# VHH binders against WD repeat-containing protein 38 (WDR38): the designs that were tried, part 8

Target 1, 314 residues: WD repeat-containing protein 38 (WDR38), of Homo sapiens (Human) (q5jtn6)
Amino acid sequence: MNSGVPATLAVRRVKFFGQHGGEVNSSAFSPDGQMLLTGSEDGCVYGWETRSGQLLWRLGGHTGPVKFCRFSPDGHLFASASCDCTVRLWDVARAKCLRVLKGHQRSVETVSFSPDSRQLASGGWDKRVMLWDVQSGQMLRLLVGHRDSIQSSDFSPTVNCLATGSWDSTVHIWDLRMVTPAVSHQALEGHSANISCLCYSASGLLASGSWDKTIHIWKPTTSSLLIQLKGHVTWVKSIAFSPDELWLASAGYSRMVKVWDCNTGKCLETLKGVLDVAHTCAFTPDGKILVSGAADQTRRQISRTSKSPRDPQT

## First folded at step 1 (VHH)

Design g6 (framework vhh_7aqx_2)
Fold by ESMFold2-Fast, scan of step 1:
Structure g6 (fold): chain B 314 residues (1-314), chain A 124 residues (1-124)
Amino acid sequence: as target 1 above (314 residues)
Amino acid sequence: QVQLQESGGGLVQAGGSLRLSCTTSGFTLDYYAFSWFRQAPGEEREFVGAISSSGGSTDYADSVKGRFTISRDNAKNTFYLQMNSLKTEDTAVYYCAAEGPYWSLRYSADYDYWGQGTQVTVSS
């Protein structure tokens, strides 16, 4: 008498409350799920213990709002992107800044690490993608092609490629395999608004989440749209593939987390009725637990115009 | 949609055992974590233990770890708190709670759904 419910999927939820000096712009789980980072309007990155909800540390340094933060895949480092036009690279164990990466001319909105944790990509309102060497802090490559602000990024786990999502409503796949003066790239078209989040699957499929309220699953090698996921009532904020690629989790600005069947495109479940916006979602490495997190109410991230670009304050 | 009802409380001697049950009902797929809290007279509610929706993960307060075990029977929509080696300090009203989405497991203010409570009294 078993129903068609996903086997043994557990959902753990945490809220981090009251300690931020301003609104929360970004949150990210550590690879093991034991820590949460939050990036705040006050220019600080906060580290939290996921299980207890306790503040572990508060790190200042940025001179403007922190827009995005992300752990390295090996869990030893994290990066923060700021309206101060810099990316900071931090040591997790020592809780200290290792590098300040300077080069962007406007607010930096996204950072992502290569699978080996040795390279970092950043992008933002200057429409430039910069590829950095993590160890030296040296800028390796400048990638140009987007027509508006870059808001999301993720590295392919299987091929030396980077995906970026933009307010121009396209995803660009950048081919990093060739050492040529002009980087080869392809554009994936189909979204009608800002592409706020990107996630590669283990096999190299790409999911894109958008302020058009949809999630698209793509095959980047053929530039083909495989499945369109419809059901969010507002902007998509975060997405994550399960390790076996059977499911995708998504979180939106409507205080809603959805679990999708990646083969059929069917929404299997919707979790709702929270006081705060869900900031992130992630599967544990064994795929048995879905973790979702929320922080302070993020009303300033809610806009009435899905395609209106913003020039963030310093 | 979520309703919770506790049972199994009562009077027990120090060193004894009790098993509390919490029966849940709902029409939507249950991806909720479930927790037990307790409240002694004049005190704030304190966390006792939690179990994930699958039953694969559990968490306990340090004061009860090794003595209390939380378990779940999804076919019966029921979760349990097995209390062994009871102490007089375990005397409290015990509440079951369902975690709302995006709330901390250890803070009582973060839970949206509560049972009515069941009294546990441990005599010396």
Scores: ipSAE 0.000, ipTM 0.139, lowest interface PAE 14.6, mean pLDDT 77

Design g7 (framework vhh_8cml_1)
Fold by ESMFold2-Fast, scan of step 1:
Structure g7 (fold): chain B 314 residues (1-314), chain A 122 residues (1-122)
Amino acid sequence: as target 1 above (314 residues)
Amino acid sequence: EVQLVESGGGLVQPGGSLRLSCAASGSIFSIYAMGWFRQAPGQEREFVALITSGGGSTDYSDSAKGRFTISRDNAKNTVYLQMNSLKPEDTGVYFCAAKRYSPYFLDEYDYWGQGTQVTVSS
């Protein structure tokens, strides 16, 4: 079964996980797919074993809701962004906080790691992008240029650049190779609403997902729009490229996951009936399986720190 | 639980001003971040402005900066949106929303008002 076998995509739903003290705002798979992180309204980050659905740990520390969480590419660390205006950097193996990154004056909405796991970018309501040294916890640069809240970010895997997406409906590509603090060299325009998610492909193409219900695939080197993906009935929440760049997966606020052909822009598959908003989508390393994750809120554990459950879909 | 009721909408000429009010009942208002959103016919709801608990921080969409001011009075459980230099493209239904801490994601708001119509026309 080699090159003569038709290319097929198997779509698998991740087991739902209970025991959150409130709404799940963010979820992220580890690079090897063995763990799932969830960031909660209760201010905690939860770690789950993907295979069993078992809770591995619950980490407090943030004094406000966790809005975003992401693993480092090397899998050793993760970062969490919070309404408490901080980013926390955590050790995965020890399940403990290594650093509290302070500097933002408003809620932090996004964090992303550089490909070498040595730098971290954060952004949020204060319209500022902050670059941090992971080892020291020191702020390296402040990037100013967005006209509204920063909601998404991703580092280029091929060039020393950062992409950020904003409520100002633009993507900024920041050139980090400059000796002075980086200033936005390129603003990618075309979206008409908040840019909620960004994902670079392995070759350096960029996908942006928006509350305008579209996904744009860009070539950042030329600032050119290659393809618009249309079909979501509401806002786009999460996107992921397949490893071979033939497909893109997207999840929307309408509780559906779509799979797209990156060359034609055609929607190949629509998965409906997820129980809650799908917070994350990831392809397996071989590109054969798409995994979508959502927290199980139907059997939420009652505790003194529990928040109100998420309102049911009407 | 919180109930939100908007008022102050209406018809105004281009260049005119309106002040929208949102009255909250049922819970401790001062712990909530408050946001204003709007929806034009055939479009999704879009962010306009927010104010954090206690009033220490505000944020605005690019189209609202310099023209709109959000404020709150926690003693009266009310949030306001002062809209100046109104344009026809500001026409829409304006919604008040309440959320503990971060109001940026619409599906994460704890409470929404019914909306108030703003029409900017000659």
Scores: ipSAE 0.000, ipTM 0.164, lowest interface PAE 17.8, mean pLDDT 78

Design g8 (framework vhh_7aqx_2)
Fold by ESMFold2-Fast, scan of step 1:
Structure g8 (fold): chain B 314 residues (1-314), chain A 122 residues (1-122)
Amino acid sequence: as target 1 above (314 residues)
Amino acid sequence: QVQLQESGGGLVQAGGSLRLSCTTSGRTFSRYAFSWFRQAPGEEREFVGAISWSGDSTDYADSVKGRFTISRDNAKNTFYLQMNSLKTEDTAVYYCAADYSLYPTESEYDYWGQGTQVTVSS
């Protein structure tokens, strides 16, 4: 049953990105979709123009592999997390490091910005979530509760809460609304392996992607599992909600990109049988295009709105 | 890039022990997290256990927690799965894997070992 699907998806084109000085551990699109960040095993962060695949800049500074990178929602900054136990805050326009955030005792595996771009959360192998003030670089809070390494994080767009995903197979929702030193949190249980990626929807639903090959869509306010998405052959690497929340895209380590119906849990499309390695996926801000790509290989562009017309292959 | 090679599988009686080894190549061994998975005939591949890049953090599937121990030796570029109190339900092909964000070839096997058979008899 395809009833109730208002739009269709079509593969439009493929672009290539240049070579890195090592393996790519993380990638993130700018809020306007015009830039791609990649974090590399060589300790550098790379900036790319998404349309052309042209390298804009290569930034050293980290003394160990970069594990994660993400733009601030306002697009002015980005953050990188590294095996060197630091988080770096960078200016996008000037392509320079503004701050080195020190506090973690082990590799930092994830960073995320609050919706207002004023706070940053980091987490990693020391099992600590650290909340930072972006303007001052000061650590605001230490959040303790995970039993193993923290691998993923995302701030709620609707309430002052942070979600973190861990090798302990749980998602923790940290309530940042209270001014008390004690942080209230809840654990979402159901995954059977590392939670490698998290994404909030615009309405505050949470998706978690796991090494157990499943994606769970949760309602955090009730701690309830709404839908389990099954079909990936191996680890889930990246997930993204469409802006209208009708679809979720996921990329796995098995070179598949899947598009799911968020209401039915049905897999609508699987992109397979190409030389592309799917290590990132994101919807454009208007929700009309899904972009998936592997740095150093190809970027695939999928259009949500098909025109029977005139430029079906570009 | 990491290449993985498994050893230590074999036959064992229920209640016995086995140690699996996974040897990796490359100078970046100390920067990777490593995992063990297993697959029984007709079943999906399931997570068994994992160890962080530092060796300080480990995680296990509930079915093996308290019986299996994962460890690593950075000087030997090797990580291990010590399996104690083995049950017939532990019979599977065991695979080692590296926590890596990009597959370098068309094959999904670049970050997986070839697998080693563990058979637990009653």
Scores: ipSAE 0.000, ipTM 0.252, lowest interface PAE 13.9, mean pLDDT 77

Design h1 (framework vhh_7z1x_3)
Fold by ESMFold2-Fast, scan of step 1:
Structure h1 (fold): chain B 314 residues (1-314), chain A 119 residues (1-119)
Amino acid sequence: as target 1 above (314 residues)
Amino acid sequence: QVQLVETGGGLVQPGGSLRLSCTASGFTFSSYAMNWVRQAPGKGLEWLSGISGSGGSTSYADSVKGRFTISRDNAKNTLYLQMNSLQPDDTAVYFCARGYPWDSYFDYWGQGTQVTVSS
């Protein structure tokens, strides 16, 4: 057998990470797909070349675990959220911290960029959503309404709205189109536990993943639940829509990654054989590769998100 | 044309050792991550280990961690798998594959080499 098998579209491919100083809590592809960003329990953000697997840089600065990281849509920046109560904005090309965003009083669990890369949202254990101006680092608005820790966020690609998910088991859709400082919002109810992950599709559908072991796909414009995805045996930790919106990938604490049909709600594939725990998942921009972050097997660190929104490390 | 050729398989006793080699040609070897994957009789493909283009990063499946070591010699365009403490359930065809060390996405595969662990 000497054929050399060409790779085609394949949603079955799972990425396993090499050496880190602890568990990988978050992963994100650059918009061009050439770089992978990973946020680690050791407080560092790591940059990897996707093609070669080469470590490009390891960035310290956070004094606690990095909980979440994301590239700006324009690819020039990335943001990291940490248990040290800060958000850091980093320059991709220089691999340097540009700003430390201070304001949160507890661990920051989520960050997301607006589609134009000009605004950033952050949220965490203090129940506060903060909107920041990326260029200046100034806080633009404080959004209040959640009854418990904010664990997930994503900006709508189609309307000027932000979605946030919480330990209060609700998703809030914040209407950022208002010209006044006041922001109106709607709560989406249906989950029975922490909403650990959120993802908008390109058409403006919203997926929410929960510790109740389900994924809900919503139509935010009507505040209606379209489809409930059932099949995870443990908590859902990460979700991602494929770029063409046909599929959703989900990862959980069970060392399984699932791929779902977004129109039928059927589980198309269950990918087993991830190295440890699959905490994060993402599609490459061309949709050919599914990435799932797993703990470094040589430095296995069991991390646990507590039921209490005030003690994620216990 | 990309070519990957595995050698070094054979029959070994339980507790024994083997070193597999994969010789690469037709591409800049040091620019690509390389992987070892196996298929036991009647079972599916199992990813075992990956190594970055420079050799600076490696990863292993739980089933082989501590027993197998992946390495590469970029000057010789050769990938290695040192297999120690071999068990009967390590019996499989072993494949060399070009891809990412943290990714089961492979664009080129070798022909495979048989490893049999039995007394």
Scores: ipSAE 0.000, ipTM 0.295, lowest interface PAE 15.2, mean pLDDT 79

Design h2 (framework vhh_7z1x_3)
Fold by ESMFold2-Fast, scan of step 1:
Structure h2 (fold): chain B 314 residues (1-314), chain A 119 residues (1-119)
Amino acid sequence: as target 1 above (314 residues)
Amino acid sequence: QVQLVETGGGLVQPGGSLRLSCTASGFTFSDYWMNWVRQAPGKGLEWLSGISSSGGSTSYADSVKGRFTISRDNAKNTLYLQMNSLQPDDTAVYFCAKYEYDTRGFDYWGQGTQVTVSS
């Protein structure tokens, strides 16, 4: 983890995003921070302009709830994972579905893009991790090893590895550097329940959030647990590193969002007052805005800035 | 460690009844909302019913309201679905699923139990 004096956190409510046609299951910022993507129980993916909060488009196609959505790192595409057992690849500029990826036998719970935007990983209730070629839509590899449903995934930004989190309470690190179909993996053990969310930091540290009410920060190269974040009163649903890696945001089923110091493990802030369950959280690329989604179809935008004399009165 | 095992499926005539059971292990069953979800051949997942941790609150999809009854026995770590007036369109694999505070959200494991409604 990076060392340094942490910045003072000042959090203000900037605005609410508009209501969805159902509960928000996932949210993701575009790489340039100009767009926010949300996946909903109504089977739609919604695109929002972050600056204005304006709805840009609402995309149907999935025949069941959208469980997860992510932008490609190059910003040209996004992917959605659904209870309809498919992953859809979408063109951002055209707001149109390019491919429907079929292969999963049960609900797909997670998707993630490789750093070069050329591969996609998906996983879900069939206990299968599938790697796809983005350009062709062909399944490249099947990764087997988890004993239960795959609930979370993220590609390493620094090495050719994929992390997956599961109801079997383990994180698997899959070594994708092999050219053969056989893939080696290591298991990170320590959680006692479902690993609902995963996030790599820019330097290659991994955070895992769990229904055991804890967040673990790991060094995957040594399989070492570096720090355990304790304080959530219920299940952790989503996590996100700040771009500078000084903070981690987490959202749980208790209607609260927490912000943590990644070096000390201290909870710096607990944000309460969400009308319903907060399902997702994400930082903008500049790290100034933290967004959370709620089951009541309302999203809350919170600005994280240094204190200024020009800031609105509390 | 967490496991849900569904049983009670089978072949039944239209208008018939079945009772599904789901036995939970590896977590504190009495702390969680429980859910029934199905997947028909060639169709997506459909949420059917949910029950609160205490059993004091229940919710149903319009397609099954009045025909299906969800219940639980926290002492036995078991979830039930009583299915009456079954129709051919009820043919599906039925899964029990764990969730909290999200009536439409769910987690499920195991292989499910097959229900076939045919004459």
Scores: ipSAE 0.000, ipTM 0.153, lowest interface PAE 16.8, mean pLDDT 77

Design h3 (framework vhh_brivekimig_d4)
Fold by ESMFold2-Fast, scan of step 1:
Structure h3 (fold): chain B 314 residues (1-314), chain A 119 residues (1-119)
Amino acid sequence: as target 1 above (314 residues)
Amino acid sequence: EVQLVESGGGVVQPGGSLRLSCAASGFTFSSYAMSWVRQAPGKGPEWVSSISGSGGSTLYADSVKGRFTISRDNSKNTLYLQMNSLRPEDTALYYCAKWGSYEPYFDYSSQGTLVTVSS
């Protein structure tokens, strides 16, 4: 087994500049990697070309900050979640809002699409998970069980299940095959802080990233923790499995991207960017390129000494 | 537009207590996690504690765990830090940060609140 840096993995970092009307809360790559979405405090979603870093469009509509955004797997749509308690569905090609999904009573913090792009899950501070039909905008299901805000979500690619991560430090696996009486769910316990990100592998393994600075890889069918990834100095923000499931990439608030061996749990590589803040990472479909994105957060004032940076390199 | 105004600092002897406050405006306070960050004289900023938007979940740096308590009152848009069993190494300028950001964020009017622990 290889204990060093993978020779076939290329890493590409992208930094986007100063055109947001506030802090950037979320970023997401399109499935083909050619676009980046950013969701801003100003209530807008911004579309960027990844190769040039050029702004393609700026979309208003939300009446409060945008907290999260994500592309549909088919690449035709994207969704945005907002403090205005709505989810908006947008057409990528036309850069237009198709639907406003109303039902949440508090800020919406996460959205995710089913693998067929036909359903959407949303969750947030009202502790409710709502499932929506993308075509009609109709709410299909309401899922209740978390004890605090829902911050992350991802659909299983292999079974009809949804995973949600919460400030209550648990992951819930919701079985969507049951129509009545109640939706069954399993709670995965082990994290000690907010579960900020979730990602399913192609085979149905689940990774959870947390503000406890760890990443857990789970086997949801047995509710068992397979491996714990330790090494981030600060909160984990984003995670992604490679398509062949040999590697996991993670990005944190510390301007670090880590690449992990999913079999051994060893950190194979730590990528440190001077002046970069890592917010998202994704593998290309062939698994040969890891793309990481850092959004420019203008209108920030930070207290800093020139002698001792806040987050030292490790 | 986002404003965070810290208060409650002062001079206290080792073993003493202080309660810090942060008055927030310019955003939907209850929809964001909040953090306390400190900067000791001549040092870089250090994260201290975070609290979920509902106040139901909290997180602490190992250096303050068991001594400090973070809380919030969403009806008053105010964040608090109760500091007990203060030590000389807790001496720092304390600031609050919006949405659980690891880096402090404040506008030009924000100055933090100074805590000095000395005998």
Scores: ipSAE 0.253, ipTM 0.638, lowest interface PAE 4.7, mean pLDDT 81

Design h4 (framework vhh_7xy4_2)
Fold by ESMFold2-Fast, scan of step 1:
Structure h4 (fold): chain B 314 residues (1-314), chain A 119 residues (1-119)
Amino acid sequence: as target 1 above (314 residues)
Amino acid sequence: QLQLVESGGGLVQPGGSLRLSCAASGFTFSDYAMAWVRQPHGKGLEYIATISGSGGSTYYSDSVKGRFTISRDNAKNTLYLQMNSLKPEDTAMYYCARYSPLWGEFDYKGQGTQVTVSS
């Protein structure tokens, strides 16, 4: 049975994709929710004000498409991952590139920051997970174990562990506490397709979203599947825990955002956007607002014919 | 310019086999997931097989699992679909598709290649 979205939860939809020189591959909210990043096929990262939808800045530098972007937890930096095989670290306040991280041999598909913002993980089509020191730009460790491309990653907020999701349909939990040449890891099996998104809760639960149309909530300490969320009709693109961990929001390629009860697995609400792909979703820090960013699918047909659509007022 | 060119379709009897090919150009082929999607006359689009960029992971629709095999040759920028134990229900236009991150869907190009299974 479905119940309504909690009376204290408001939902807001925002579109940020009108001004890009190419297709948008990734989007990410700042920790305070005031900014949205978008990573574009044109090699640029765009910064937007969430309140107004206004473009704040456009940053070039990558020599290939930007595949992923994410803010540091402290909000001072962001990282971008690219088909040019590099990760770039950027200063938010100055809107400038601080470091170019070189080491990957193929497209980089995911980046994530440690909770203290001092380390970064990256992964992609070369099946390698690399840990980097943010301050120096030095590669700290190489993690090997996935059988196919790494597509998603997130650091545990409670223990020194990294989760990665892959086209091999597994989640790997890497134990970063041990100083050994071979990193200890465990594989979480259960998904039947690409694991496109990962999110840790504040208490250390892990959610994985998949092209198999399901979301799994895991307890990593016991390697146990706690609950499976079924109801998406297409691939899951983005997931986010509410700060109090009572709710999970998920965005899928079906132009839907779903809100789930994390204890019962019930879908409480399905929010539909006509002609839009729900690209990302996030809760505000106070948990009162769910924000969804969407690409306008009506522009797909125009971009496939003769020229990219342009907003004449930009 | 991204280009996908499908070939290998034709008329075949039930129980027969066909191998479809897709020649790709204009992008780094190994960095993209690829799919075969089909559309029977007057019906909706069905994705039937998906392969990761490395070729290490494959996913199939229940309607074709055990009968069809998707593969790729990244050195030749070519996607394949080996179709065995063909049924009349497999009659459709078959399209080669590249994953589009913006649309969350697979792009398909050209006119496709027609597969007809009849006696």
Scores: ipSAE 0.219, ipTM 0.633, lowest interface PAE 5.5, mean pLDDT 81

Design h5 (framework vhh_8cml_1)
Fold by ESMFold2-Fast, scan of step 1:
Parts: C-alpha cells; structure tokens; sequence
Structure h5 (fold): chain B 314 residues (1-314), chain A 119 residues (1-119)
C-alpha cells in the first residue's frame, strides 16, 4: 500500500467535430493516444487526430449503427461492432475493411482483442460470446452462460482468460486454457445493474464499471472483491488502470472524470469538463498523463431532449 | 423510431395496487431497454424501474424495491409496472422510456399517465 503524495498528473481533454451522420455510440483511443475512433449511428467509423481534432477518414460498410470500436494492442487493426449483427476488422494504415465476421443473431455491443492480436471476442444482445481467429475470420468458440445482453469485455494480459460484463449484473471470467468442449468460467457477483465497462490491470486485477454508479476492483484468481469505488452520480462509461496500478481513472455519463486511489478506494480528484460525455479515458505508458476524449455530432438541426433512464434531468 | 403510450393510471387509496402498461410501436422495440419514471407535483422527474431488452435483468429505485415489479412482453411490444402497497408519496405522472444503451442515441418518452394515491 503506497500512501505517498501522488506525482503531478497532466490531463488532456479533446473535443471532436466532424461530418457525423448521426449519434456517436462509442469512442476509443489508439494505444499511443494519437488517434481517436468514433462509431456512429450512421453505420460509419470515423478516425480523428487527437492533437488537432482533424478528421483523418470516414469508413462506411456497416448496414446498421456502429455500437463499439476498439484498436488492436499493436495499433495496426481496429474492430467495429454493429446493430447489423456483424463485427468488421479494419486495417488502420490503409483505412480498409479486411474481414466481416458473421454469426451473431442480434446487435453486437462489445469487441476485444487478445494481447497477441490473433483472437477477437465479441458479445451482444443474443447473450453469446464468440471467439474469432483474426487472420482467418473463423469462429473458434461459442461461450454460453450469461442470462442477458453482453455489454463489455476484456482479455487478461497475464493468463489466457476473457472477462465479460452483462446486463445480468455479473462478470464472467472464461478460462480459455482448457481444451475441453465446455469452457470453465466463474461468475463475479456484486453489481446491481448493467456492467458497461471492464479493464484488466497489468498484474491481472480486474475493474468493472456499472450503471449502478460503482466501480468494483476484483482479484479474479480468488473471486474476491478487493474494493468498491463509490462517488459517480450516474452510470459509469469507461475505466482505465494506471500502469503502476496505484490509480484508476473513470468517466461517467455526468461529464465527469474521476481519479481513484486503488488501495484506499478514495476519490483523489474529480475533473469537471465543459465537453459532452467522455466515452473513453486512458493513461500514457509512463502513467503521468491521463487522456480523456469526447465526440460531438454536427447535426444541430435535430432536437436532443432525450434523457437516460437513470438520470432523466441531464 | 419508437412511439410509447402509457395507460393504467388512476386514483387509488393508500395500500392499493395499480398496473401500468406502456404500448410501443416500431420495428426495434425488442432492441431497447425500457424504464419507468415519475414526476410528482412541484418536483423533479425520478427513476422508478428498468428492464433489459430480454426481460432477464431488472433494476429499481430504493423507494420501489419490494413494492413494484417491472416486466415486459416483446411479442406484444408492451412493458408493465405492477405497483403494490401504494403510498401518497407515489403520486405523480408516470412515464415510460426506451433506451438503447448509448448516451448519444435519441431516447423515446411517452406522454405519461397520472397516478394519484389519496384517501
């Protein structure tokens, strides 16, 4: 447990504008932080330069809204998940679709890459987790066990395991080391609402962020809840561990970014911005800079008086 | 898009029960989470209950837990709120809402149905 004064932390927030044809459903930073992806209601994925906010490219192909997007760990690929029931794999440098992954029967809500970038996991409203080979586009495994829609996923960096978060308020840890037809899994219970985001730490701790306004830090090896982070006013949208695991950053639907002490569970800082909802937050590899990003839509003619079910006054 | 119409409101005595219904039209009802909200006279709108697209997961406000039950029938494009042990503080206009899990997607609201708990 480190009780010292935290190092100076610089925070960067970037607001993006562009020719979005509709709502922005998802955003993701590249591993180096220099690009932002946005997935749109119009079925397109947009690439932005984080420093300038300049649009680099716009990619069509999906026949329904894009719900989620994520870069591969090496930054060479990204994946998009859509209401059209497909996942698309894209080449970043060429801005070209490499594969269309078909198998889901309903909207796909999450995708994640294995640490070696050879496998991809997807999940969504059909309650199915599908594991895919990135090179061939073949489905390797079907994982069944969640009782409702799968909304979040992340691969372990330390063991061959996948974590998935669901509207059933549980996190499932799937053991991918086993060669039997049945995949062993454990359920982590404690949240009371949708688990919207998941993040593994470098040492294999798992953080889960929820629409119950809390963040739980777990030790998956013992199925134990280590600490509960309370303080968000509304749904948690995005979370990220610092590389040294001393801090966790979280972004919520209330346009706040919070920084937490992972040992005490104390909120160290609340960063209130004038930007719209932050879809993503990430630490630099040295842990000294926290980057958060939000995307704006440019279609100002359409009235946006809608309210989320949890916070109708926002 | 989704159109929502609430019904089932009315005047009831304390300790009584009401069942609210929300009928939805549109091709994507089964892709939406559905919620109930209420607004009391002179107060801000508050969350009451939520149900996932499949009906497998539910959530409730602290004031609703143990007294209210949310359910849905996707074949009938309808969501329900069963309200038991009603109290005067449950008085308000009850709204249903549709949500797809994105803060940037347009949420749909019904016009509301009045619930009055008075003796």
Amino acid sequence: as target 1 above (314 residues)
Amino acid sequence: EVQLVESGGGLVQPGGSLRLSCAASGRTFSSYAMGWFRQAPGQEREFVALISWSGGSTDYSDSAKGRFTISRDNAKNTVYLQMNSLKPEDTGVYFCAAYRGSPWEYDYWGQGTQVTVSS
Scores: ipSAE 0.006, ipTM 0.372, lowest interface PAE 8.9, mean pLDDT 79

